VH-VL binders against q9h9l3. Designs and how they scored, part 102

Target 1, 176 residues: q9h9l3
Amino acid sequence: PRKMVAIDCEMVGTGPKGHVSSLARCSIVNYNGDVLYDEYILPPCHIVDYRTRWSGIRKQHMVNATPFKIARGQILKILTGKIVVGHAIHNDFKALQYFHPKSLTRDTSHIPPLNRKADCPENATMSLKHLTKKLLNRDIQVGKSGHSSVEDAQATMELYKLVEVEWEEHLARNPP
Below, E stands for the ipSAE of ESMFold2; O stands for the ipSAE of OpenDDE; V2 stands for 0.75 times the mean of E and O plus 0.25 times the DockQ between their complexes.

## First folded at step 3 (VH-VL)

Design Ud35 (framework fv_unasnemab; at its last look DockQ between E and O 0.03; V2 from the best seeds 0.00; counts 0 for: pae E 14.8 > 2, placed apart)
Fold by ESMFold2-Fast, scan of step 3:
Structure Ud35 (fold): chain C 176 residues (1-176), chain A 122 residues (1-122), chain B 107 residues (1-107)
Amino acid sequence: as target 1 above (176 residues)
Amino acid sequence: EVQLVESGGGLVQPGRSLRLSCTASGFTFSDHYMDWVRQAPGKGLEWVAEIRNKYNSYTTYYAESVKGRFTISRDDSKSIVYLQMNSLRTEDTALYYCARDEYSGSYYFDYWGKGTTVTVSS
Amino acid sequence: DIQMTQSPSSVSASVGDRVTITCRASQGISSYLNWYQQKPGKAPKLLIYDASSLQSGVPSRFSGSGSGTDFTLTISSLQPEDFASYFCQQYNSYPYTFGGGTKVEME
């Protein structure tokens, strides 16, 4: 396999009425789904809304959380120079306050062949849950507890692998 | 400068036990899977065991020939990986290498120690 | 367990020769194969990973190819320091298994 990783981040609400999304957990997996990084991250601002139903973050997770600046450094060392796969990955990069080169970024919410395999319109934005169920016959983000960013990153990598050969050839001919 | 230094080998009688240690330095030990690979005198390489890191629950894997007799473990605070060898047999005689498993981009043994010799004989 | 069969077991060669070593897996392993070099009295050294990727610091005369079950390691122009044993290793599934080795020796 190529030097390729998949990432998924969980955000909590900070700022007025909790409208700002701040990084609170990051999971990164390698090509085979083994975990390279999985840490709770302490935002520099007061957490107004844990968004626990979606994030899975609770107050207890913040006790031993890695401060944002340190976590960001660790995460960027893993991502730099690698092909990074994510789902709606611009949200993850925004939370990390990070620019990853477009040529090394793969967003499974914007890969037409992947939607085609799922019998969905090629330009539609399908949820990770829907694509994973349709193409991998696996239920993720189950229950009323929040999402597992490890589970989401693993599913994202497996989805990308379904179209990897086709999509890498497309990108080689049509550089981003 | 990555270094792996094995110790604990020696001459033992069949049925006895030995514990091998491998002390790592020059890298973040806790980020890596660690493996033991052995080589009988004049023979080829045989993979023995692997221990994954904390992110992957310290999961362990063994070659069938050693399963139930050998136990791999690690102490991240000391940067040491261990191989506890019980019920030793003459066919366990080999040079035992400690190896670092680079799993971040792919899976391969990019650094090896010099090995420690285990001789099981009566 | 996946069996890895290497051929030849030994080959006599001269400096400047092209040397090809083959490795066959008993079942498909995609490209999940590494090649190691071992000099007498020394620990093995990684040469090639993922069937065809050259490890940093390894001379470009070494190359790997293949996928599935059939793999080759090629040394395009043998140098004095290349007289050594070579081993393939699969990491498709546990237990990891090595080929029996190929000794490249001077004619």
Scores: ipSAE 0.605, ipTM 0.869, lowest interface PAE 2.0, mean pLDDT 92
Fold by ESMFold2, look of step 5:
Structure Ud35 (fold): chain C 176 residues (1-176), chain A 122 residues (1-122), chain B 107 residues (1-107)
Amino acid sequence: as target 1 above (176 residues)
Amino acid sequence: EVQLVESGGGLVQPGRSLRLSCTASGFTFSDHYMDWVRQAPGKGLEWVAEIRNKYNSYTTYYAESVKGRFTISRDDSKSIVYLQMNSLRTEDTALYYCARDEYSGSYYFDYWGKGTTVTVSS
Amino acid sequence: DIQMTQSPSSVSASVGDRVTITCRASQGISSYLNWYQQKPGKAPKLLIYDASSLQSGVPSRFSGSGSGTDFTLTISSLQPEDFASYFCQQYNSYPYTFGGGTKVEME
């Protein structure tokens, strides 16, 4: 059976007016929630807005951060050939400048059976925070120190496990 | 159509204050970021300040040469942007332009006023 | 701050000449660069945005190129109305900065 990992990223603002999202932290966990990768990443462009309230990224984190090109290579080596789980995962892949095979991609923001378990509209886009509170009885992303990409990746994996058997069978019958 | 009209310039001594106004018309003022750009006589252009719109918290940005002395503000109900200039110095002598920042995804100054002259001299 | 260095500071040219103006950024700015024309006694006028996109109403003899740190404005066949000053401006990050300008003068 194919191995599964979960990923979550934190972004900072680059480009004009700080509107471009650039990768500044990436965390990858395995099926059991053990951390496989957790690095601060230095974007190739000047950081205009650290977005610290949400990202948790500060200038001090960038001092010894891994350059984007090197970090991307390390991350893609981990992701290649694996089922990758994320929440709104398109944004993470965009920040990595990477396209993972759809057949190996799982997005917990768009799984109807998961929404049904949370008593949410099956085709609605639900936040990670909301699903985690409803289905795992956990509060994540609390306080003003920013999100933890490790915490978010771990929560994403646990959410997927709740529907894994059903959803993997669905995808086998309905290839993307 | 789009019009930007600056006022409030004049001759002042160093250390004094002036307030510039820019009256906007012909567009939805509250949607746009607004900027001040200055040009000393016979010299190039220098960006001075920007104020964002309400959806971006009216956040303000300043050139280092004016930070702490100048304050940009806006009144969306009157379609006016202001530049309060305190502790004026001779190097602040310039023609001050009001400029509209195009907001649609590329950022450039697509409309400029004719400017108002500020002269700081003893 | 990102410094913008324009070259040359001035150029003497005749009607019909090809004129090339360069602008160099002290840091990478991708394509976040605009070009403005300014005639004496007038406000600046936008010519080119995002390094190479021609503003509506600007003649096709104007073109822009470049990315990263090195940018070029070209006037393919100079006309009498093109004798003016030209400024580049980066908007990659605050503070926004202009080049020192290039004055295009009649030879």
Scores: ipSAE 0.000, ipTM 0.522, lowest interface PAE 14.8, mean pLDDT 90
Fold by OpenDDE, second read of step 4:
Structure Ud35 (fold): chain C 176 residues (1-176), chain A 122 residues (1-122), chain B 107 residues (1-107)
Amino acid sequence: as target 1 above (176 residues)
Amino acid sequence: EVQLVESGGGLVQPGRSLRLSCTASGFTFSDHYMDWVRQAPGKGLEWVAEIRNKYNSYTTYYAESVKGRFTISRDDSKSIVYLQMNSLRTEDTALYYCARDEYSGSYYFDYWGKGTTVTVSS
Amino acid sequence: DIQMTQSPSSVSASVGDRVTITCRASQGISSYLNWYQQKPGKAPKLLIYDASSLQSGVPSRFSGSGSGTDFTLTISSLQPEDFASYFCQQYNSYPYTFGGGTKVEME
């Protein structure tokens, strides 16, 4: 098995008017889809907007949430040395205040072969929900309960696996 | 130091029950999958059961030979994994090992206990 | 279930010999194969994982190769402490299954 993991994070709004995106949940899965990490995370600043409709985060989830600094350490330990797969992953890394090496990063929102396979423009930014439906015939992010970061991470990994061979070859020829 | 200590083995008659325990120490027990593997006298190894961790809903898997009779469970607060064995048969006679399962990328048993002996005889 | 056929069941060898043990899966298991060593009266010890990855602390004389259905454990130069039983194990699918084992004995 490859040392590959997929990550998905949920953010809440902090700071003035809740415009700062702060990490509130992080899920990490391995190549097989097994969950390596899934924790609610307590931001260092007061939460102004839970963004529940999208994030699925509620006030009750913060009661026993892991403090950000501790969670960050746990997450970085898992990610170190791994190929990290995500969708629009720059947002996750930003929320983590961590930047993984580009050579070890795979963003499914910017993989032209994946879009091609889904009959989408190669240079378009497609949603995880759309790609998952087109390529995996699976509905994610349904209902009013918000996103499931575990489900999203698993979907992301499965999508990447569809184009893994081709994309890895491309990257080998064109290192970032 | 990682340590696994099995207990609960003994001599029982067919149809009876036993409960094995494995106490873990020296690592974050709650993160790992845990497995039972048995070895009949003079024979090879046979995987018995697995229980996954909290992130994976404590999902369990069993060998066909023990399905419906054995139940694997765990108590993370005590760092213990259990094997409830019901309707025991003579062919269940074996040394039962507790093993830690690496799960982060690959799956292998990197630490084993010394085992506890179960003998089923009339 | 995936059947693991291990051969030979036993082998007699001398110190310094090259020893080769094979394991065949009844169906493709990719590289999802581990090798264990077991000495009499002791628990198994992990030697190789994922077909060819050497476990930390295991001597470099041990090596694993293969993928798909055919796998090999090689001891390049047998040492006195290597006389033991060896088992392969697949984790491609449940139930996990072991090979029948190979006993390496002194000639």
Scores: ipSAE 0.866, ipTM 0.933, lowest interface PAE 0.6, mean pLDDT 96
ESMFold2 (binder alone), look of step 5: mean pLDDT 94; pTM 0.952
OpenDDE, look of step 5: ipSAE 0.810; ipTM 0.918

Design Ud36 (framework fv_unasnemab)
Fold by ESMFold2-Fast, scan of step 3:
Structure Ud36 (fold): chain C 176 residues (1-176), chain A 122 residues (1-122), chain B 107 residues (1-107)
Amino acid sequence: as target 1 above (176 residues)
Amino acid sequence: EVQLVESGGGLVQPGRSLRLSCTASGFTFSDHYMDWVRQAPGKGLEWVARIRNKANSYTTEYAESVKGRFTISRDDSKSIVYLQMNSLRTEDTALYYCARDEYSGSYYFDYWGKGTTVTVSS
Amino acid sequence: DIQMTQSPSSVSASVGDRVTITCRASQGISSYLNWYQQKPGKAPKLLIYDASSLQSGVPSRFSGSGSGTDFTLTISSLQPEDFASYFCQQANSFPYTFGGGTKVEME
């Protein structure tokens, strides 16, 4: 049974000097890259810094955006009981104020076989952009107008699929 | 309860056109992929076409036997999926089912309509 | 296109029998294999999805197994309402394709 999804979130700055990261967009895709969820999310606090260069979020996206509490409920319903793939996924879970079991979490920034395939040191933390270029020969996160969380979630799933068999066997023998 | 009701079938001559409709109720239609599957008299099932939802840009897929002749489309405001069938051939004679295509974990048809009959003959 | 070869084409069985139907894909489809039941004059009904997951409301006497290219649907103790046609379907790649069907008929 394939109960696996990939997630990527975009955050904006809230709180003093915009130093708090608050969820402003979330994309979730299935094993084949089909979009299960993609919504702009309205933080409960005033947005101080849109971080548009990185997030792609602009003030216009907040009009009709889904309130955080509603979005969180929708997202958690999709993630619960599934293997969730992400890149530096701790940041996404933190923004969601959510704990996902480690046994069902796959972080493409912490998979040694993936770094090996990219000719990178196994213990290094490589960016999603770098791994995608090296292993999939595809450029993502191009330009100055911010990242697409859909594109990032899709790339993350494709990267995981390159090592899925090997890594799942490793995890079965070495449970987290 | 989930219901899918097909309509628009009938007897038509080769080379003509028909448009099938499938009206959905009992679920959030706009969240689902929708497919057409046909069955020739006394034969097995043949997948015809799929249309994805808005989140996946309403993209379409077709069986090779109908590509270029059939067009699947949908109207989310009315909860209807359509199959426009052009340049009909005798081989298109079948019972046409509308099916709801679940896609969250894998792909499968969890609900089917009763079907509408299309007969292409001279 | 992925060709689905289903066997047998028909099987004669009695109530209480174990019935096994097989489905073979011409190339690997992982676990993207569904099983449907069709009674005369009725639309197909989903029994099993993702090779082995039982659809809600379907009796536990139905089970599916397999991965890759070889798949099996088993009815552990055939009941009168199980006399029907059964079809496998792959959902791994487009176009979606069905097996030729298996008719389970009374002996």
Scores: ipSAE 0.561, ipTM 0.829, lowest interface PAE 2.1, mean pLDDT 92
Fold by OpenDDE, second read of step 4:
Structure Ud36 (fold): chain C 176 residues (1-176), chain A 122 residues (1-122), chain B 107 residues (1-107)
Amino acid sequence: as target 1 above (176 residues)
Amino acid sequence: EVQLVESGGGLVQPGRSLRLSCTASGFTFSDHYMDWVRQAPGKGLEWVARIRNKANSYTTEYAESVKGRFTISRDDSKSIVYLQMNSLRTEDTALYYCARDEYSGSYYFDYWGKGTTVTVSS
Amino acid sequence: DIQMTQSPSSVSASVGDRVTITCRASQGISSYLNWYQQKPGKAPKLLIYDASSLQSGVPSRFSGSGSGTDFTLTISSLQPEDFASYFCQQANSFPYTFGGGTKVEME
């Protein structure tokens, strides 16, 4: 058994027309929801679209942001050897240009027992906001000021804890 | 070398107050959660309190047995964690250890002090 | 609160013996279970964390196993320096709680 952490990243738009998603913030919490990492990150390319409504990122956050390469190193150090929990986590890993071992990855957007518990179709991809509301009776990602990656990471961890025993047993019998 | 040194223990009467200190050295104190754990004479270990780091707003946790009476705090500039003990009871008599959480929530205590003795007696 | 039931409370053993200590949690604690060794007049020392991970510097004769509610600390071949008290501790949720301890004594 390994320690678990939950991760959530916010991305901004870079490249032509801002269609490239670049890491601009990363939050990592431990099993108890304690913040292990929470940094604004400076993309290597010019930011075209801050996507503030969704990301919560503003230009001022980039003034002292951690350069991507440095941040990536810090984040990978934290993730190494851990079970990493996230929601639609492939997006986070893509932005990080890092892919955690599948056997050590838990994506709450693809856990049928979790959906079942939320009275959702097992094979549907539900939003973190929806699952959090249904299962934790908590509102996240409210307002127009953007998401809180810390809040989202904490919610993701809490959701996973609801099905941890069942899902870990399932994975043990059915390793990816 | 990591070191934790407790101080402030002594003999007090019930109802009195006492403040324990734990001075840390050999590591970046401000990054770590700090805990107090006590051990009554000839008894087992009892977790008392935790204080988290700045990144986690210095939030605290307490055992029910001390909640409302004890306050854990820290001074990162001095690398000290404190335990203010008010309304002391005879059952608070114990050796009090300060302990370090290794990775801001590693879930274990990798370093302990030698402890400071608190005796509450009429 | 999560109660940790540790057994036995004491065990007499000889050098070279295999010693097994168990700890049961009142509810599932995943793998957030740690084992500590405490010698008389000394502070506890971390032996095992995360149920089965050996702390750096700890001899390989110590091992931990278990998950969920049932956990075991094993000393494969007891050495003279291993006579001490041992405690389990859950860190799944607050308040953190310890087992009652097991004293390993010389037979």
Scores: ipSAE 0.017, ipTM 0.624, lowest interface PAE 7.2, mean pLDDT 93

Design Ud37 (framework fv_unasnemab)
Fold by ESMFold2-Fast, scan of step 3:
Structure Ud37 (fold): chain C 176 residues (1-176), chain A 123 residues (1-123), chain B 107 residues (1-107)
Amino acid sequence: as target 1 above (176 residues)
Amino acid sequence: EVQLVESGGGLVQPGRSLRLSCTASGFTFSDHYMDWVRQAPGKGLEWVAEIRNKANSYTTYYAESVKGRFTISRDDSKSIVYLQMNSLRTEDTALYYCARDEYYSGSYYFDYWGKGTTVTVSS
Amino acid sequence: DIQMTQSPSSVSASVGDRVTITCRASQGISSYLNWYQQKPGKAPKLLIYDASSLQSGVPSRFSGSGSGTDFTLTISSLQPEDFASYFCQQANSFPYTFGGGTKVEME
């Protein structure tokens, strides 16, 4: 049996004018929603913009944060060889500077049956917040304290489970 | 209903100053970055300036063509973003839009725009 | 600065047609590309963000694709309200830069 995990990352702004998205938090949950990894991560470059409204990251979270190089090693050890579920997951992999095989990647922002169940156009890229409200009757990413990457990873796994059987069958017939 | 209403445009001679205002309503203004984008008559769009929110220390960014002459600022208590334009040049003639900056998964985009206010710099 | 080249500058089309607009960046911008629609006398309206994400309230006939330097906006079945100008915009680095625009006009 191939194990499955869900991931969600938070990024802060680094580099010129804070325009580069650098990993600052990563949460990984297993199939049942149990947390396997949840750490604040210190970027190697100076943080120019915490993007707190969306990331939930503040200076206090950086004090004992795991350095990027170490965190990346820990995260990749968990992801390697597993089916990885995420929402707009290309952004997470980019922040991790990591290539994950397409055959083992599941992006809930690009699964037509999921959009169909939410009464949304099949080829549209809908937000995690919208799909979670429509299909799970749950509000995530509420308030002004930023997003919870644990909450987002858990919601992403639950959304995937709604279409898992039909989507895995589709992928078996139409390998990526 | 999200609304952005620009004002303060007009006809002005080269070398003079104008202050544009953008009044926001229908959302929590203090949480959002705000931008100014201009469009010269019959031309495309040109980004002018951005001001970030309080959580990001009201940091400001400018296009090189306006740096040192224009100043973007905001008043969160009134839900207004300003563009102070000094030492105006004929090439600053444009329709000036106020835009709301939104963020999703590492990407920034302008999800709402005002109708714009016209600035004409002519002798 | 990152230069955004849009093509074509204009296209004549009929209701029901498939319309494709291309945007090319002078350097890699990953997926940090947005598409806007502008009707005569009106402000721009967001259609697509992050190269392929459809903005809420935008009809599903609009879709975006691409990454790196080459991007495409597609209107699968043109409707009367779609006759407008379309602009791409890179959000990879300051200054933000826009394409020159594509005018979709009635044949």
Scores: ipSAE 0.012, ipTM 0.668, lowest interface PAE 8.5, mean pLDDT 89

Design Ud39 (framework fv_unasnemab)
Fold by ESMFold2-Fast, scan of step 3:
Structure Ud39 (fold): chain C 176 residues (1-176), chain A 122 residues (1-122), chain B 107 residues (1-107)
Amino acid sequence: as target 1 above (176 residues)
Amino acid sequence: EVQLVESGGGLVQPGRSLRLSCTASGFTFSDHYMDWVRQAPGKGLEWVAEIRNKANSYTTYYAESVKGRFTISRDDSKSIVYLQMNSLRTEDTALYYCARDLYSGSYPFDYWGKGTTVTVSS
Amino acid sequence: DIQMTQSPSSVSASVGDRVTITCRASQGISSYLNWYQQKPGKAPKLLIYDASSLQSGVPSRFSGSGSGTDFTLTISSLQPEDFASYFCQQANSFPYTFGGGTKVEME
């Protein structure tokens, strides 16, 4: 079998009016929640909007940040061949300019049994904060300094583990 | 080339203390979890303790047989991991290996030192 | 604690033989299983991690399989340098535990 990791990225605004989301931090944890990767990443384009309220990223974090091309290589080396868990993970893959096989991707924002456990509509897209509070009785993304991508990746893995057996059986019978 | 060199073993009486050291070279020591594994004469392997890296808050874990008696610690600036052994028992007699933990996947011990011998007897 | 039962405790074999060693966990450990080789007077060497992944530099005649509770190490064509002891080890939960070992001896 394949190994499993969880990923969460923080994005900053680049391009006209800061409308483009560019990778500025990435955290990857293993099945048990141990940190495998956690780096600030320097976008190749000028940062227009740090989005600090959400990203937690400030100008000082960019001073010794890993350039995007190098960080991307490091991250892809970790992700390749593994089951990758994330929440709304397509946004993270887009920021990484990366296409992970659908058969090895698990998106906790699109797993019907997980929503069912949370008493939410099966086809709704629920936030990571809501699912974590409802199912794990834990508050994440609290405070005024922005989100922790480590905390978010850890919560995402724990959420997936609640439905892992059921969902892996479903995917084996219904391959994507 | 990765190297792990253990030192500090010896002959001690029951109830005494010893401190083992393991000096690492040839890799970025601060990125790795570090472990101690022991092997009693003619017997199998027994995991003793693990210390994680800074990114995982230097968290420590111990085998039940050594909890409260042994302390694992590390000095990243010197690339050394330590095992402080207190209240030694005859059952602690073993060759003590220092091992590097590849903290990804199945946490394998990918490099081991040659070991340092601890003999606890009167 | 998770108990690792390894069998056989010893096996006599000749060069060219296929050798299989089994390891059984007392509870599910997914793929968090490693295999080590130990020669007399030497430290263990990692052979296989994640149940089936071959460590860099290890000959392709070594392979691992299994998941959950039942695992196997196979040496497809035994070579003179393969006469050694072999240990499985689980890393699913603390404390990490090792199997009792299998000694592969010359016939």
Scores: ipSAE 0.006, ipTM 0.537, lowest interface PAE 12.5, mean pLDDT 88

Design Ud4 (framework fv_unasnemab)
Fold by ESMFold2-Fast, scan of step 3:
Structure Ud4 (fold): chain C 176 residues (1-176), chain A 122 residues (1-122), chain B 107 residues (1-107)
Amino acid sequence: as target 1 above (176 residues)
Amino acid sequence: EVQLVESGGGLVQPGRSLRLSCTASGFTFSDHYMDWVRQAPGKGLEWVAEIRNKAYSYTTYYAESVKGRFTISRDDSKSIVYLQMNSLRTEDTALYYCARDEYSGSYYFDYWGKGTTVTVSS
Amino acid sequence: DIQMTQSPSSVSASVGDRVTITCRASQGISSYLNWYQQKPGKAPKLLIYDASSLQSGVPSRFSGSGSGTDFTLTISSLQPEDFASYFCQQANSFPYTFGGGTKVEME
């Protein structure tokens, strides 16, 4: 089987009134949950809204952050050719300005067997927080200081592992 | 020191059964996937079966040539992996190796036992 | 099943020679290819995993390269202990499959 990693990104608001989502942190973990990458990333545009309540990003994190173009190159080197797991992962790929092959992408917000295990409608889009609490009995995204992208990436990998065998067999029979 | 010791091989007639055992020591057995690989006399290597660990629900996989006849299983409390071989055929004659599957984002067999010989002959 | 075609089936070489063994997969396997060495009467020993990663304790004269369908194992300066059989193995999908082997013999 192909190598598998899980990713989670944090975005800040740039552009008019902070309405554009720009990458400001990225965490990537391997299959066992070990951190392969975790860096604060400096957007090329002026940050209007740190969205700290959600992102956990503050001005001080940007002082020595890795510039976007350099960080993007590092991240893509890790993702290329691997199965990439994420939750609502389209948002992460959009922030990275990257197109990952659908055949190598696993989105835990769109895996029917995972929802079934959580006693949720198979085609509903459930939050990472809800699935993690229901299936792993773990509270993530707790408090008012923003999310931990490392914690989210680790939870996402653990959730995928609950349905990996079943879902990989489904994909082998029904290639995307 | 990592060790894998196979046992249970022997001479058996076609249609009979044998159970192979592989006793592991020197590492946390329960964390690893375990595999059986065989080698017919003077021939190359053929993968036979894999069993995953508890985190992956002890899922099993088999080569087409043995599906329905062979069953791989494990006992984590004893650090043993088994291969139950039913309806043996002459083409199952081989040296059977137990191998540890080191999974850290890629699969590979980093340790092998010395093997146990199975001869299926009338 | 993914077929692994290994070449050559045998090669005669002298100590100090550069030896190259190739392995071709019938379909793309990314970098999920391993190389093993086997000496007569012994179990196989892992040399290279994930196409190009050298296993701990294996001499640096061994190297692997390739991705997708075409892979190469190189021994840069053959030593007496390197006369053995070598096998490639794909780990991309079940069933795992091995190449037919290459025997490196003394001239």
Scores: ipSAE 0.000, ipTM 0.469, lowest interface PAE 18.7, mean pLDDT 88

